# Ledger of designs, part 6: VHH binders against L-Ala-D/L-amino acid epimerase

Target 1, 347 residues: L-Ala-D/L-amino acid epimerase, of Pedosphaera parvula (b9xek4)
Amino acid sequence: MQIKFWPQDLKLAHTWTIASSVTSGSDVTSVGIVQLTDRDGTVGLGEAAPARRYNESTPGSLDFIAKVDATKLSFDNIEASMKYVESLASGQFAAKSAINVALLDGAARKAGKPIYDLLGLGFRNNHHVTSFSIGIDKADVIRKKVLAAEQYPVLKLKVGAADDKANLAALREAAPQKWVRVDANEGWKTKEHALEMIEWLAQDKFIQYIEQPMPADSNPKDIAWLKARSPLPLFGDESYHTAKDVDHCAECYHGVNVKLCKTGGISNAYEALQVARKAGLKTMIGCMIETSILISAAAHLAELCDYLDIDGNLLTTNDPYLGVTAEKGLLSFASAPEKLGLRVRAK

## First folded at step 5 (VHH; framework vhh_8fcz_2)

Design s53 (from a12 with A33D)
Fold by ESMFold2-Fast, scan of step 5:
Structure s53 (fold): chain B 347 residues (1-347), chain A 121 residues (1-121)
Amino acid sequence: as target 1 above (347 residues)
Amino acid sequence: QVQLVESGGGLVQPGGSLRLSCAASGFTFSRYDMNWVRQPPGKGLEWVSGISGSGDSTTYADSVEGRFTIIRDNDKKMVYLQMTSLKTEDTAVYYCAKGYSEWYDSGFQHEGQGTQVTVSS
């Protein structure tokens, strides 16, 4: 097998203003693209969208990928391939995700199936709804962002800063009855403050859940205290990296957010989602800012999810790939020109 | 490893000025948003100001807007917070915080000891 990899700059559709609980003000970000080619010419595509929150970066991901011996990889044996890749270093979840996605793309192409069928899941077009993210900003900017996102039936509001109540008020000025999911991104530092904020949010009849109210490294007893008292479901994001975190999350949250670049690809995400569901947790899949490669990869797991937040490519103007679409928030592969594997093709 | 080193704090009277500095290392500085956050005595962490990687965009908490200015020097890998018209409620330990590269898991981290600002007559 041969491996090619390169950085890909992504231009953002809107420049967000900086805030302590959300990156903003940047108009460009970078991901790593991986292409695996087998002896018979079968190609698989993958992508690494690393998060510095997890001590990862695009240069670091590409440096890791450069160390992978492609002769140890096979589309015919994903398990052995990933066991090798995982043995090379701890962490590196975004880079490992890129290799895993590319391997599954090629394996599914060789099997004559899309990945969702290879996994036995299927996919229902125009059934799954993704939320659309609204970052923290000044009230007038939030109002404008909400108006610009009118087509999306569900919004995800980022909170965790000084102006949390003003942020929701600005959203409700523009969209009084739209469904909202709230993501505090570890922003509420005490259980008392988190409970106060959640009780206030619960007065809004159109809030579906609160994601990661407190830091992932908070005392588990404090998070469990909050869970026991919360009038709204709590989802762990930063708290749920892999299936190994399931017992902790079952004690602390009502659901979990799985991300490909957090857990290390489709194979690990599949396990993480199934293990969470078996433990009685609600599940969702989220994303970073990503091309259609990773967004489509996440969409292949949609049938295992109660909620989806895979809008990262919708924030970019130069996504070089075609895959799953999200018109009016509804996910569909119906118009994807590629019928096999990841169902992604270069533009 | 990412390292952030804050300096420039001190004791100042109400209405006074201070300039805080943050020296950054361990990452591609110009690609990341930088923030100032503060922790007043006996309270939680409060976001103060942010600046984009390019320096083209800045934002401020309502409590400091018009009084504080955030600046960066990408060649020197420095972030500054110019504080004017200081009030007693600005008393806090100030931390420099790096933003994350993605929007959906984004937050900030502070890795320095912080720099104490005390506004008192």
Scores: ipSAE 0.000, ipTM 0.137, lowest interface PAE 16.8, mean pLDDT 86

Design s54 (from a12 with Y32H A33T)
Fold by ESMFold2-Fast, scan of step 5:
Structure s54 (fold): chain B 347 residues (1-347), chain A 121 residues (1-121)
Amino acid sequence: as target 1 above (347 residues)
Amino acid sequence: QVQLVESGGGLVQPGGSLRLSCAASGFTFSRHTMNWVRQPPGKGLEWVSGISGSGDSTTYADSVEGRFTIIRDNDKKMVYLQMTSLKTEDTAVYYCAKGYSEWYDSGFQHEGQGTQVTVSS
């Protein structure tokens, strides 16, 4: 096995900001790309999109990947390959995700299947809807972004700042009856304030759920108190990293958001989604700002999800890959030029 | 747009020397660390050496320390790897790689197309 890796800058259509990160808005971000090649010429692609919230960065991810001994990796034994990779360091979930996605891409190609069929899930074209994210900004800017996103039937509104009510009002001025999912990104610091905001949001008949209203490290009794009183479903994002968090989330939330770069790849995400479902939790899969590599990887798990928020590549202007598409928010592999593996190809 | 073009590879006998060159364009060269990384046949990528934006600080992998020297010419936008006492295990494709900042010695933002070094009798 050969391994090649490199950073990829992604240009954002708009400056991006969320409540849990105090960062100057950025119009560019960087991800790590991984390419594995077996002796027979089979290629697997992967991607690392690290989050600062989890103390990860693209340089750190690439440094980790540089330490991986490719002779210990095999498309024919994903479990042993990942045990080796996981043994090299704690954390590094984005980098581990990149290796896992690349391994599954190659394994599925060798099996003559797309990953969704390798996993036994299948995929229904034009059935799954992704939300389209609107970041925190001034009301006037939000209104303009919502108008520009007219084609998308569901929006995800980022809140958790001072102007939350004004921001929803701006969205509703532009899209009075569009379905909305609200993500506070840990922004509401007390259970009393969170309940007040959720009760206000529930007066809007087109709000589907609230994601991560309070900090993940809040007292579990306070989150459970909020769950018991919430008129809208609550989803844990920062609270749900892996299947190991399922008992906590079952007490505190109605559903969970799984992300490849939180769990460490498709294999762990599959487990995290299945375990959540067995615990009676609703499931969704989300993303970071990513290329079609990771967005397509997440789409391979769509049949395990009640909701999808995999729009990271749609927020960029220079995605170098072709994979799953989201015309009018509807996910489809029908036009993907690659038929096997991840169903992704370079442009 | 960032461009990195490596040259100087070739066939050399054990104990020999080669000098690799990398021509950079599309960014403010002196504001970024430059690195050399290599990929031996059948193995993963291995970081070899790094140099700060000013050229005042250098770092080397244990396997090449004392044998390789990284240098840069900021006026010409060039980085070089002077290799001496070459061993068969130095056989690899060598890539020039741009770092994230002038002081960041880990990881890299862009890499070039590579140049092949073969150490064989």
Scores: ipSAE 0.000, ipTM 0.096, lowest interface PAE 23.3, mean pLDDT 87

Design s55 (from a12 with S52Y)
Fold by ESMFold2-Fast, scan of step 5:
Structure s55 (fold): chain B 347 residues (1-347), chain A 121 residues (1-121)
Amino acid sequence: as target 1 above (347 residues)
Amino acid sequence: QVQLVESGGGLVQPGGSLRLSCAASGFTFSRYAMNWVRQPPGKGLEWVSGIYGSGDSTTYADSVEGRFTIIRDNDKKMVYLQMTSLKTEDTAVYYCAKGYSEWYDSGFQHEGQGTQVTVSS
């Protein structure tokens, strides 16, 4: 097998900020693209979208990928391939995700199936709705972003900053009755403050849930205290890295957010979603800022999810790939020109 | 391993000036955007300024625009923050942070240890 990899800069339509980041905004982000080619000429595509929150970066991901011996990888044996890749270093979840996605793309192509069929899940076009994310910003900018996002039936509002109440007010000025999911990204540092914010948010009849109100490393007793008192469902994001976190999250949250670059690819995400569902947790799949490669990879798992937040490519102006679409928030592979594997092609 | 070392902080009176420095190593400096971020007492992190890898473009938070200047020296692998007309609200620990690409990104990798700036009479 041969491996090719390179960085890809993604230009954002608007400056992007979240509470767990050390930045107040950015106009560009960078991802790593991976292409695997076997002896038969079968090609698999993958992508690494690392997050600083997990001590990862695009250069670090590419450095890790450069150390992978492609002769140890096979589309015919994903388990052995990933056991090898996982043994090379701790962490590196985004880079490991890129290898895993590329391996599954090639394996599914060789099997003559899209990945969702290889996994036995199927995919219903125009059934799954993704939220569209509105990052932390000044109230006037929030209002403009919300107006520009009119086509999307569900918005995800990033909070966890000083102006949370003003930002929701600005959103409601532009969209009085639109469904909203709130993501604090670890921004509310005490259980008392978190409860006060959640009780205030619960007065809004169109809020579906609160994601990661407190830091993931908070005392579990404090998070469980908050869960017991919350009028809105709580979802763990930073708290749910892999299936190994399920017992903790079952005590602390009503649901969990799985991300490919957080758990290390489609294979681990599939396990993480299944394990969460067996534990009685609601499930969602989210994303970083990503191309259609990772967004489509996440969409292949949509049938295991109660909620979807896979809009990372919609926040960019220069996605170089074609895959799953989200017209009016509705996910569809119907117009994807690629029929097999990941169902993604370069533009 | 990426290393960022900040220096130049200290105590200064309102209206004064300070120049912060950040020495970078462990990466191809000229190919990454560099940023200054600060944490005022009792508050969260606040982005202050950024500069593209080439040095051709700079950006500033509204609160510091016209008073602070970010510059870089790619040959010396240094980024600087020249602060003038300092106000008490500029009091914070200042961090140097590497972006993910030559452009501004939504996160930082390997933020530095920080340097304390106190503006007080």
Scores: ipSAE 0.000, ipTM 0.113, lowest interface PAE 19.9, mean pLDDT 87

Design s56 (from a12 with N35H T59E)
Fold by ESMFold2-Fast, scan of step 5:
Structure s56 (fold): chain B 347 residues (1-347), chain A 121 residues (1-121)
Amino acid sequence: as target 1 above (347 residues)
Amino acid sequence: QVQLVESGGGLVQPGGSLRLSCAASGFTFSRYAMHWVRQPPGKGLEWVSGISGSGDSTEYADSVEGRFTIIRDNDKKMVYLQMTSLKTEDTAVYYCAKGYSEWYDSGFQHEGQGTQVTVSS
């Protein structure tokens, strides 16, 4: 087994979506790419998209990957490979995700299957819908972003700031009856304020749920108090890292958002989704700003999800990979040039 | 390949009733929420009602709640809209729509050809 890894800068598309022209000085983020190659030439591809919220960074992820002994990795034994990787450090979820995704890509290629078939799930083309994210910004910018996103049937509106009500009003000026998912990203600091905001949002008939209204480290009794009174379903994001958090989230939320870079890859995400479903929780899978590598990896788990928010590659202008597509929000592997493994190829 | 065929529209006097029907084909009907949406003359499309894939959950627009009832028959692959106490404001082309998932709050992706409902004296 050989390992290669490198940083990949991603340019954000927001200036292009509102200006409709080539713009210099676009916002940039960075991810880590991992490539594993075994002795027979089989290649597996993975990606780390670390989150500052979990004290992770692209340089830190790459430093961790540099410490991995590739001779202890095998496409024929994912469990033993990941047990070794997990033992090297606490945390490092994004870097661990990159190695796990690459291992499953190679394993599925050797098995002659896409990952969704290796997992026994299958995948229905043009069945799964992703939301499209609208970030916090000035009301006129929100309106322009919503108009530019007309093709997407479901929007995810980021809230948790001073202008929340004006931003929803701007969205509704542009899209009066479009389905919306609201993500507060831990922004409402008290249960009283959170309830006030949720009751206001519930007056809008096209809002599906509220994601992470309060900080994940809030008193569980306060979150459960909010759940009992909420007119809208509540989903935990920052509160649900792995399957180990299921009992807490079953008490506090109606559903959970699983992310590959929170769980440490597809293997742990599969477990996190299954355990949540068994506990009666609704499930979704989300993302960071990512290339088609991680977006496709998440799409392989779509059959375990009630909702999808895997639009991270759609927010970039320079995704170097081809994988799952999301035309009009509909996920499809039908046009993916790679038929096996992760179903991803470099452009 | 998804096909939705609406029927049951027509002329009705204020206070009257109509039942709209939608025959679905080309997909596993019980796995998807179904919706009714309408377009009044000279106005945009407005959502009327939704029903989950199992039929256990329903939701209505405030303008029709208490007057309209959405039901489905998964064996026959049919969804219906029972309309009572009709008002002139209910005049519209009514469309059956297929949802994106088994939940009605997931939105809708396909619309049928529509059926005209005219409420006038």
Scores: ipSAE 0.000, ipTM 0.220, lowest interface PAE 16.8, mean pLDDT 87

Design s57 (from g3 with E102P)
Fold by ESMFold2-Fast, scan of step 5:
Structure s57 (fold): chain B 347 residues (1-347), chain A 121 residues (1-121)
Amino acid sequence: as target 1 above (347 residues)
Amino acid sequence: QVQLVESGGGLVQPGGSLRLSCAASGFTFSRYAMNWVRQPPGKGLEWVSGISGSGGYTTYADSVEGRFTIIRDNDKKMVYLQMTSLKTEDTAVYYCAKGYSPWYDSGFQHEGQGTQVTVSS
């Protein structure tokens, strides 16, 4: 096996800000791309989109990937390959995701299947709807972004700052009846404040759920208190890192958000989604700012999800890959030129 | 077998509000678009609103746009029609109708018994 990896700068259509992010004022983000090639010429593609929230960065992800001995990786034995990769360091979830995605891409290509069929899930074109994210900004800018996102039937509004109510009002001026998912990104620091905000939001009949209202490290009794009183469903994001967090999340939330670069790849995400569903939790899959590599990887798990927030590539202007599409928010592989594996090709 | 049961109709004054409900059973609810259609006195069926299987897309007839809101709860297998600023011309029997696909422009089959809405003093 040979491994090639490089950084890829992604240009954002707009400056991006969330409650817990340092991408405020940034028009460029970086991801790591991984390419695995085996002896018979089978290629697998993966991507690392690290989050500062988890003490990860693109240089750190690439440094980890540089330490991986490709001779210990095989498309024919993903379990042994990932056991080796996981043994090299704690954390490094984004980098581990890149290697896992590349391994599954190659394995599925060798099996003559797309990943969704390798996993036994299938995929229904034009059935799954992704939200489109609107970051924290001034009210006038939010209104402008909402108007520009008219084609998308569901918006994800980032909140958790001082002007949350004014920002929702600006969104509603531009889109009075559009479905909205609200993501506080750990922004509401007390259960009393969180409940006040959720009760106010519940007066808007087009809000589907609230994601991560309070910090993940909040007292579980306070989060459960909030869950018991919330008029809207609560989803854990930062609280649900892997399947190991399922019992905590079943007590504290109505659903969970799984992310490939949070869990460490498709294999771990599949487990995390299945375990959550068995525990009675609603499931969703989300993303970072990513290319079509990771967005398509997430789309392969869509049949295990109640909701999808996989719009990271739609926030960029220079995605170098072709994969799943999201015309009017509807996910489809129908026009993807690659029929096997991830169903992704370079432009 | 598909079963759709509408409720929530009644007599309301012009400018008033009503919320219609539709309880669905006999199919995988989240895989199909749902529609509200109505039959005014002496007229044929008129399509009013549609919602995709996921709930992410909605569409409305020009006559009700801005006044009516279609909502679904896939866990409860329910579709709702929130009606505001009601007009006398909104008087009709309202039916809940299952689509043929997850998308609301795929057409529909009228399955329910209907619920009467009368807008009058």
Scores: ipSAE 0.000, ipTM 0.120, lowest interface PAE 23.1, mean pLDDT 87

Design s58 (from g3 with Y100R S106T)
Fold by ESMFold2-Fast, scan of step 5:
Structure s58 (fold): chain B 347 residues (1-347), chain A 121 residues (1-121)
Amino acid sequence: as target 1 above (347 residues)
Amino acid sequence: QVQLVESGGGLVQPGGSLRLSCAASGFTFSRYAMNWVRQPPGKGLEWVSGISGSGGYTTYADSVEGRFTIIRDNDKKMVYLQMTSLKTEDTAVYYCAKGRSEWYDTGFQHEGQGTQVTVSS
């Protein structure tokens, strides 16, 4: 096997800010692209979208990928390939995701199947709905973003800042009855403040749930206290990194958000979703700012999810790939030019 | 024809420093990533460091991170490895290796004869 990898800058349609960010936002982000080629000429494509929240960066992801011995990788044995990759370092979830996605793309191509069929899941076109994210910003900007997102039936509002109530009011001025999911991204620092905010939000009958109200490293008893009193379902995001976190999340949340770049790829995400469902948790799959490579990879797991927030490529203006589409929020592979594997190709 | 000529090796005491050089010819140097790989006595090849074609990205093996620095000069068609805090475990023949593209390529492709680095008192 041969491995090629490079950074890819993604331009955002709007400056992006969430509660866990320590910068004022950004209009450009960088991801890592991976291409694996075997002796038969089969190509697999993957992507690393590292998050600073997990102490990862694009240079760090590329550094890890550079250390991978491609002769230890095989499309015919994903399990052995990933055991090798996992053994090279702790963490490195985004970089490990890139290798795993590329391996599954190639394996599925060799099997003559899309990944969702290789996994036994299938995929129903025009059944799954993704939310569309509205980042933290001034009220006027939020109104403009909401109006621009009219086609999307569900919005995900980022909160966890001083102006949370004003930001929801701005959204409601532009979209009075649109379904909303609220993501605090660890922004409400005390259980008392979190409960106050959730009780206020619950007066809005079109809010579906609250994601990660408090920091993931909060006392679990405080999060469980909040869960017991919450009038709205609570979903863990930063609290649910891998399947190993399931017991904690079952105590503290009603559902969990799985991300490929938290679990280290499709294989571990599949496990994380299955384990959460068996524990009685609702499941969702989310994303970082990503190209159609990772967005499509996440879409291959859609049949295991109650909710989907895989809009990262929709927030960019220069996605270099074609894959799953989300017209009016409805996910579809029907128009994807690639029929096998990840169902993604370069533009 | 691709040609890579390594130099700068020698005998150095533990804790010392050396700067290895690699002169490249036969290809458009700035369009390819460059790597340093090494072969310690009685062992296989070990990748040490890589630098992208533009020089904007560098990568290092865990064993040398913080001690070695890879640099390139595209105008002179040179790649360098600045080694500090050398250990006896760094004793090896060091090879300069051309990548297959502007970005990193984990295949070990040696074109030069290498340069011997011996770390010993």
Scores: ipSAE 0.000, ipTM 0.187, lowest interface PAE 16.7, mean pLDDT 88

Design s59 (from g3 with Y32T S106V)
Fold by ESMFold2-Fast, scan of step 5:
Structure s59 (fold): chain B 347 residues (1-347), chain A 121 residues (1-121)
Amino acid sequence: as target 1 above (347 residues)
Amino acid sequence: QVQLVESGGGLVQPGGSLRLSCAASGFTFSRTAMNWVRQPPGKGLEWVSGISGSGGYTTYADSVEGRFTIIRDNDKKMVYLQMTSLKTEDTAVYYCAKGYSEWYDVGFQHEGQGTQVTVSS
């Protein structure tokens, strides 16, 4: 087994801002790409899209990957390979995700299957719908972004800042009856303020749910208090890192958002989704700003999800890969030139 | 091949009732949300109501809430719109619209020829 890895800059169509970064929006983000090659020439592709929220960065992810002994990795034994990788350090979820995705890509290629079939899930083309994200911005900019996103049937509106009500009003001026998911990204600091905002949002009949209203490290009793009183479903994002968080999230939320770079890859995400479902939680898969490598990896788990928010590549102008498509928000592998593994190919 | 066939429209007086029906085929009906949308004369499409694949969850546009009820029969592959207290503003071509997933709030497409509802005295 050989390992190659490099940074990849992704250019955003607009400056990206969420509640945790409202004063630090960016035009460019960087991800790490991983390529594994075994002796028979089988290649697996993976990607690390680290979040500063979890004390991770692209340089840090690449430094971790540089320490991985590729001779201890095998497409024929994903479990043993990941046990080794997981033993090297705590955390490093984005870098571990990159290696796990690459291992599953190669394993599925060797098995003559796409990953969704290797997992026994299948995938229905033109059945799964992704939301399209609208970041925090001035009302006139939000209106323009919403108009530019007309093709997408569901929008995800980032809130948690001073102008939340004006921003929803601007969205509704452009799209009166479009379904909207609201993501506060930990922006509402008290249970009283969060309840006030959720009750106001619930007057809009086209709001589906509220994601991460309060900080993940809030008192669980306060989050459970909010859940008991919320007129809208609450989804945990920053609160649901791995399957180990399921009991906390079952008490505090109606659903959970699983992310590959938060949980450490497809294998851990599969477990996190299954465990959440067994606990009675609704499930979704979300993403960071990512190439088609990670977006396609998440799409392979779509049959386990009630909702999808895997639009990270759609927010970029320079995705170097071809994989799952999201025309009009509808996910499809039908036009993907690669038929096996991750179903991703370089442009 | 996906087929949606609407029926049950007609001329009705204000305050009257109608039941619209939609017969579906060509997809896994019990796993697909269904919607009703309408197009009033000279206006764009307006979403009216949605029902989840299981039938456990329903939602309505504010203009029809309390007056319309969406129902489905998964064994018969039918979705219905029971309309009461009809108003002249309800005059439109009504379309049965197939959802993209099991949940009504993730989008839809209209497939059929529609059924005309005219509310006038």
Scores: ipSAE 0.000, ipTM 0.402, lowest interface PAE 10.3, mean pLDDT 89

Design s60 (from g3 with D105E S106A)
Fold by ESMFold2-Fast, scan of step 5:
Parts: sequence; structure tokens; C-alpha cells
Structure s60 (fold): chain B 347 residues (1-347), chain A 121 residues (1-121)
Amino acid sequence: as target 1 above (347 residues)
Amino acid sequence: QVQLVESGGGLVQPGGSLRLSCAASGFTFSRYAMNWVRQPPGKGLEWVSGISGSGGYTTYADSVEGRFTIIRDNDKKMVYLQMTSLKTEDTAVYYCAKGYSEWYEAGFQHEGQGTQVTVSS
């Protein structure tokens, strides 16, 4: 097996800010791309979209990938390949995700199947709806972004900063009856403040749920206190990395947000979604700012999800790949030119 | 509160047709996707078809695609399932189900009382 990897800069349609980075907006982000090629010519693609929140970066992910001995990887044995990769270092979930996605892409291509069929899940075109994210910004900018996002039936509003109420008001000026998911990204630092904000938000009849109201490292008793009193469902994002977090999240949240770069790839995300569902939690899959490689990888797990927030590629202007589409928010592989594996190819 | 009332089921021979109806009340009908789900004898619930709040988008389970058509009339607050080329495997109690939002997503918030469809020769 041979491995190639490189950084890929993604240009954002606008500067992005969320609660954890309110002082550091950016119009460019960087991801790592991985390509595996087997001796028989089979190719698999993967992507690492690391989060600073988890002490990961694109240079760090690429440094980790550079240490991987490709002769220890096989499309015919994903389990043994990933045990080797996991043994090389703790953490590095974004880089491990890139290798896992590439391995599953190649394995599914060799099997003559898309990944969703390799996993036994299937995929229903035009059934799954993704939200479209509106980041933290001035009210006039939010209004403009919401108007530009008219085609999307569900919006995800980032909150957790000083102007949360003004930002929702600006959204409602542009879209008075559109469904909204609210993501505080750990922004409400006390249970009392979080409850006040959620009670205010619950007066809006078109809000579906609140994601990660308080820091993931908050006292679990305080999060459970909030859950017991919340008029809206609470979903854990930063609180749910892998299936190992399920018991904590079952006590503290009504649902969980799984991300490939938190779990370390499709294999672990599949487990994380299944375990959460078995524990009675609602499930969703979300994303970072990513190319169609990771967005499509997440879409392959859509049949295990109650909600989807996989719009990261839609926020970029220079996605170099073609895969799953989200016309009017509806996910579809119908127009994807690649029929096998990840169902992704370069433009 | 939310009420969903199905009708139109019955006994039909293989290859036959039936039209199921669902009357909805207690919510702003056009704001929610609607689904048809079914429960075959001795099995769990199986999703059959969905239609967006506006009626602009429809989707079908692979087992029924090309044979079933889902339609809605927002003025009358009705959802229909036109079933053709019925097979013995289509035997089930059929339920109308309200989605969580205007768009069909995995799962549904409410089910109706159901209507029995039996395909037998």
C-alpha cells in the first residue's frame, strides 16, 4: 500500500465565528487529505478536519500521518489496520479518521458497493435533511446570511456570545417561521444562565433543540439539573466523542452529536451512533468545515441519524471534490459521478 | 392535540390497487412532513414513504418505489398513499405519521390509529 497526504486550504464564503472562537474569525481553514493506493491500483480517499478545541491541528494531523507505515494497512482488513494506527499515539482523532475513511473507501470499491451498502445501512435519496449553519456575527450580517440561505428548510444558529437574543431576532426578521436548531458551543458558563437562555428560546415555537449549552467539562450534576428543567431537548456535542461517553450523555442530554473527527472515523462513528440509540438517545451527525470527502463519509451514516448537520462543504467556495449533494437541504447521491466506495471523486 | 386518522385499507388480491387516506388535525399541517409507515404481522415498524410539508419532495422505500405514490392536499389536511401492483409482502397495518419538521427526517413524532391492508389470493 502507498500513502499520499497533503494540506488543502478551504476558502470560506464569509468569515466564521462560533462561541469557542468569538475573538478569532477566519476566512480560510486547512484540512488534510489522504490517498491510499493498493498494489492492485485500488484508491481510497480520506480527510482530516482537526479541531483546536481538542488540541489538534492540520500540521499535527499531517505529522501523525507521515509516521504511518502504509505496509501495515490493508483494504481487506480494516480492523487490523486501525488497531495498528490507533496504537501509534493517543488522540489524533482527525488523522485517524482520515485513514479510516480512506480504508473504507477502498474496501467498498473492492467490494463493488458504496460504503452505506458495505455497512448494511442503505441510503434513501431526498429523504435526509441537513441544517445550514449561521455563525455568530453582527445582526445585519446574520439577516443577510439568513436571506442568502432561503433554500435551506432548517437553519442552525450559533449562539453562546453576548448578542444571542439580537442574533435570533435578526434571523426571525429574515425567516419568521423557519425551523431552527440552536448551538451554544459550550457558550453558557452556568446552569442558571443556560436555563434562562433556553426558557427564552422556548418562547419561539420553531426551535427544535439546543446543542451543547454548557462546557463539556461542567459538573455532570449541573448538566443533569439543566436537562431535568429544560423545555427543549438538549444535545451533547463536545460532551460526546466516542461510544465510551454514552453513559454520561444519557444522564445529561436527550441526544448526541457524532462527528467523524471526534470518533476517529466511520467505524467508530457507526459504533457511537448505535450505542447511543440503544441507550435511548436521539442521534445526529455533524461536521467541521470540510470537503465533500468527509461530508459524504458522514452522509453514509445518515440512516442511523434522527438529525443531520453536514453542511461544512456548503460554507466553502473551493471544495475540490464531488460527492453527496444538498439541494434545498435534501441529501442525495443520485448525481454523484462515483458509484462505489465513498461516492466521491475530484472535480 | 395532534390527531391522525387513517382509512382505505381492506382485502385485495395480488396485483390489485388500494388508496389509503389520512386526515390530520391539531397542528399546522403544511409545516410538517408526513409519512406512511407499516407494521407487517409479527414484525416491527417499517417506513414506506414520505412527503415534505409543501408536497414538493417525495421519497420511497426501495421495496415500494415505482408501485406506490404519496400525495398531500394541504387545504384539506389530507395525505394519501396510492398503492398499485400490490404483493402479499405488502400485507400490514399502515400508519400515517407526522414528522418532526417540514422536511422528512429519520423518525416521526406521532402515529395514527392505523388501517389494515391484506393482500391475499
Scores: ipSAE 0.000, ipTM 0.189, lowest interface PAE 16.3, mean pLDDT 87

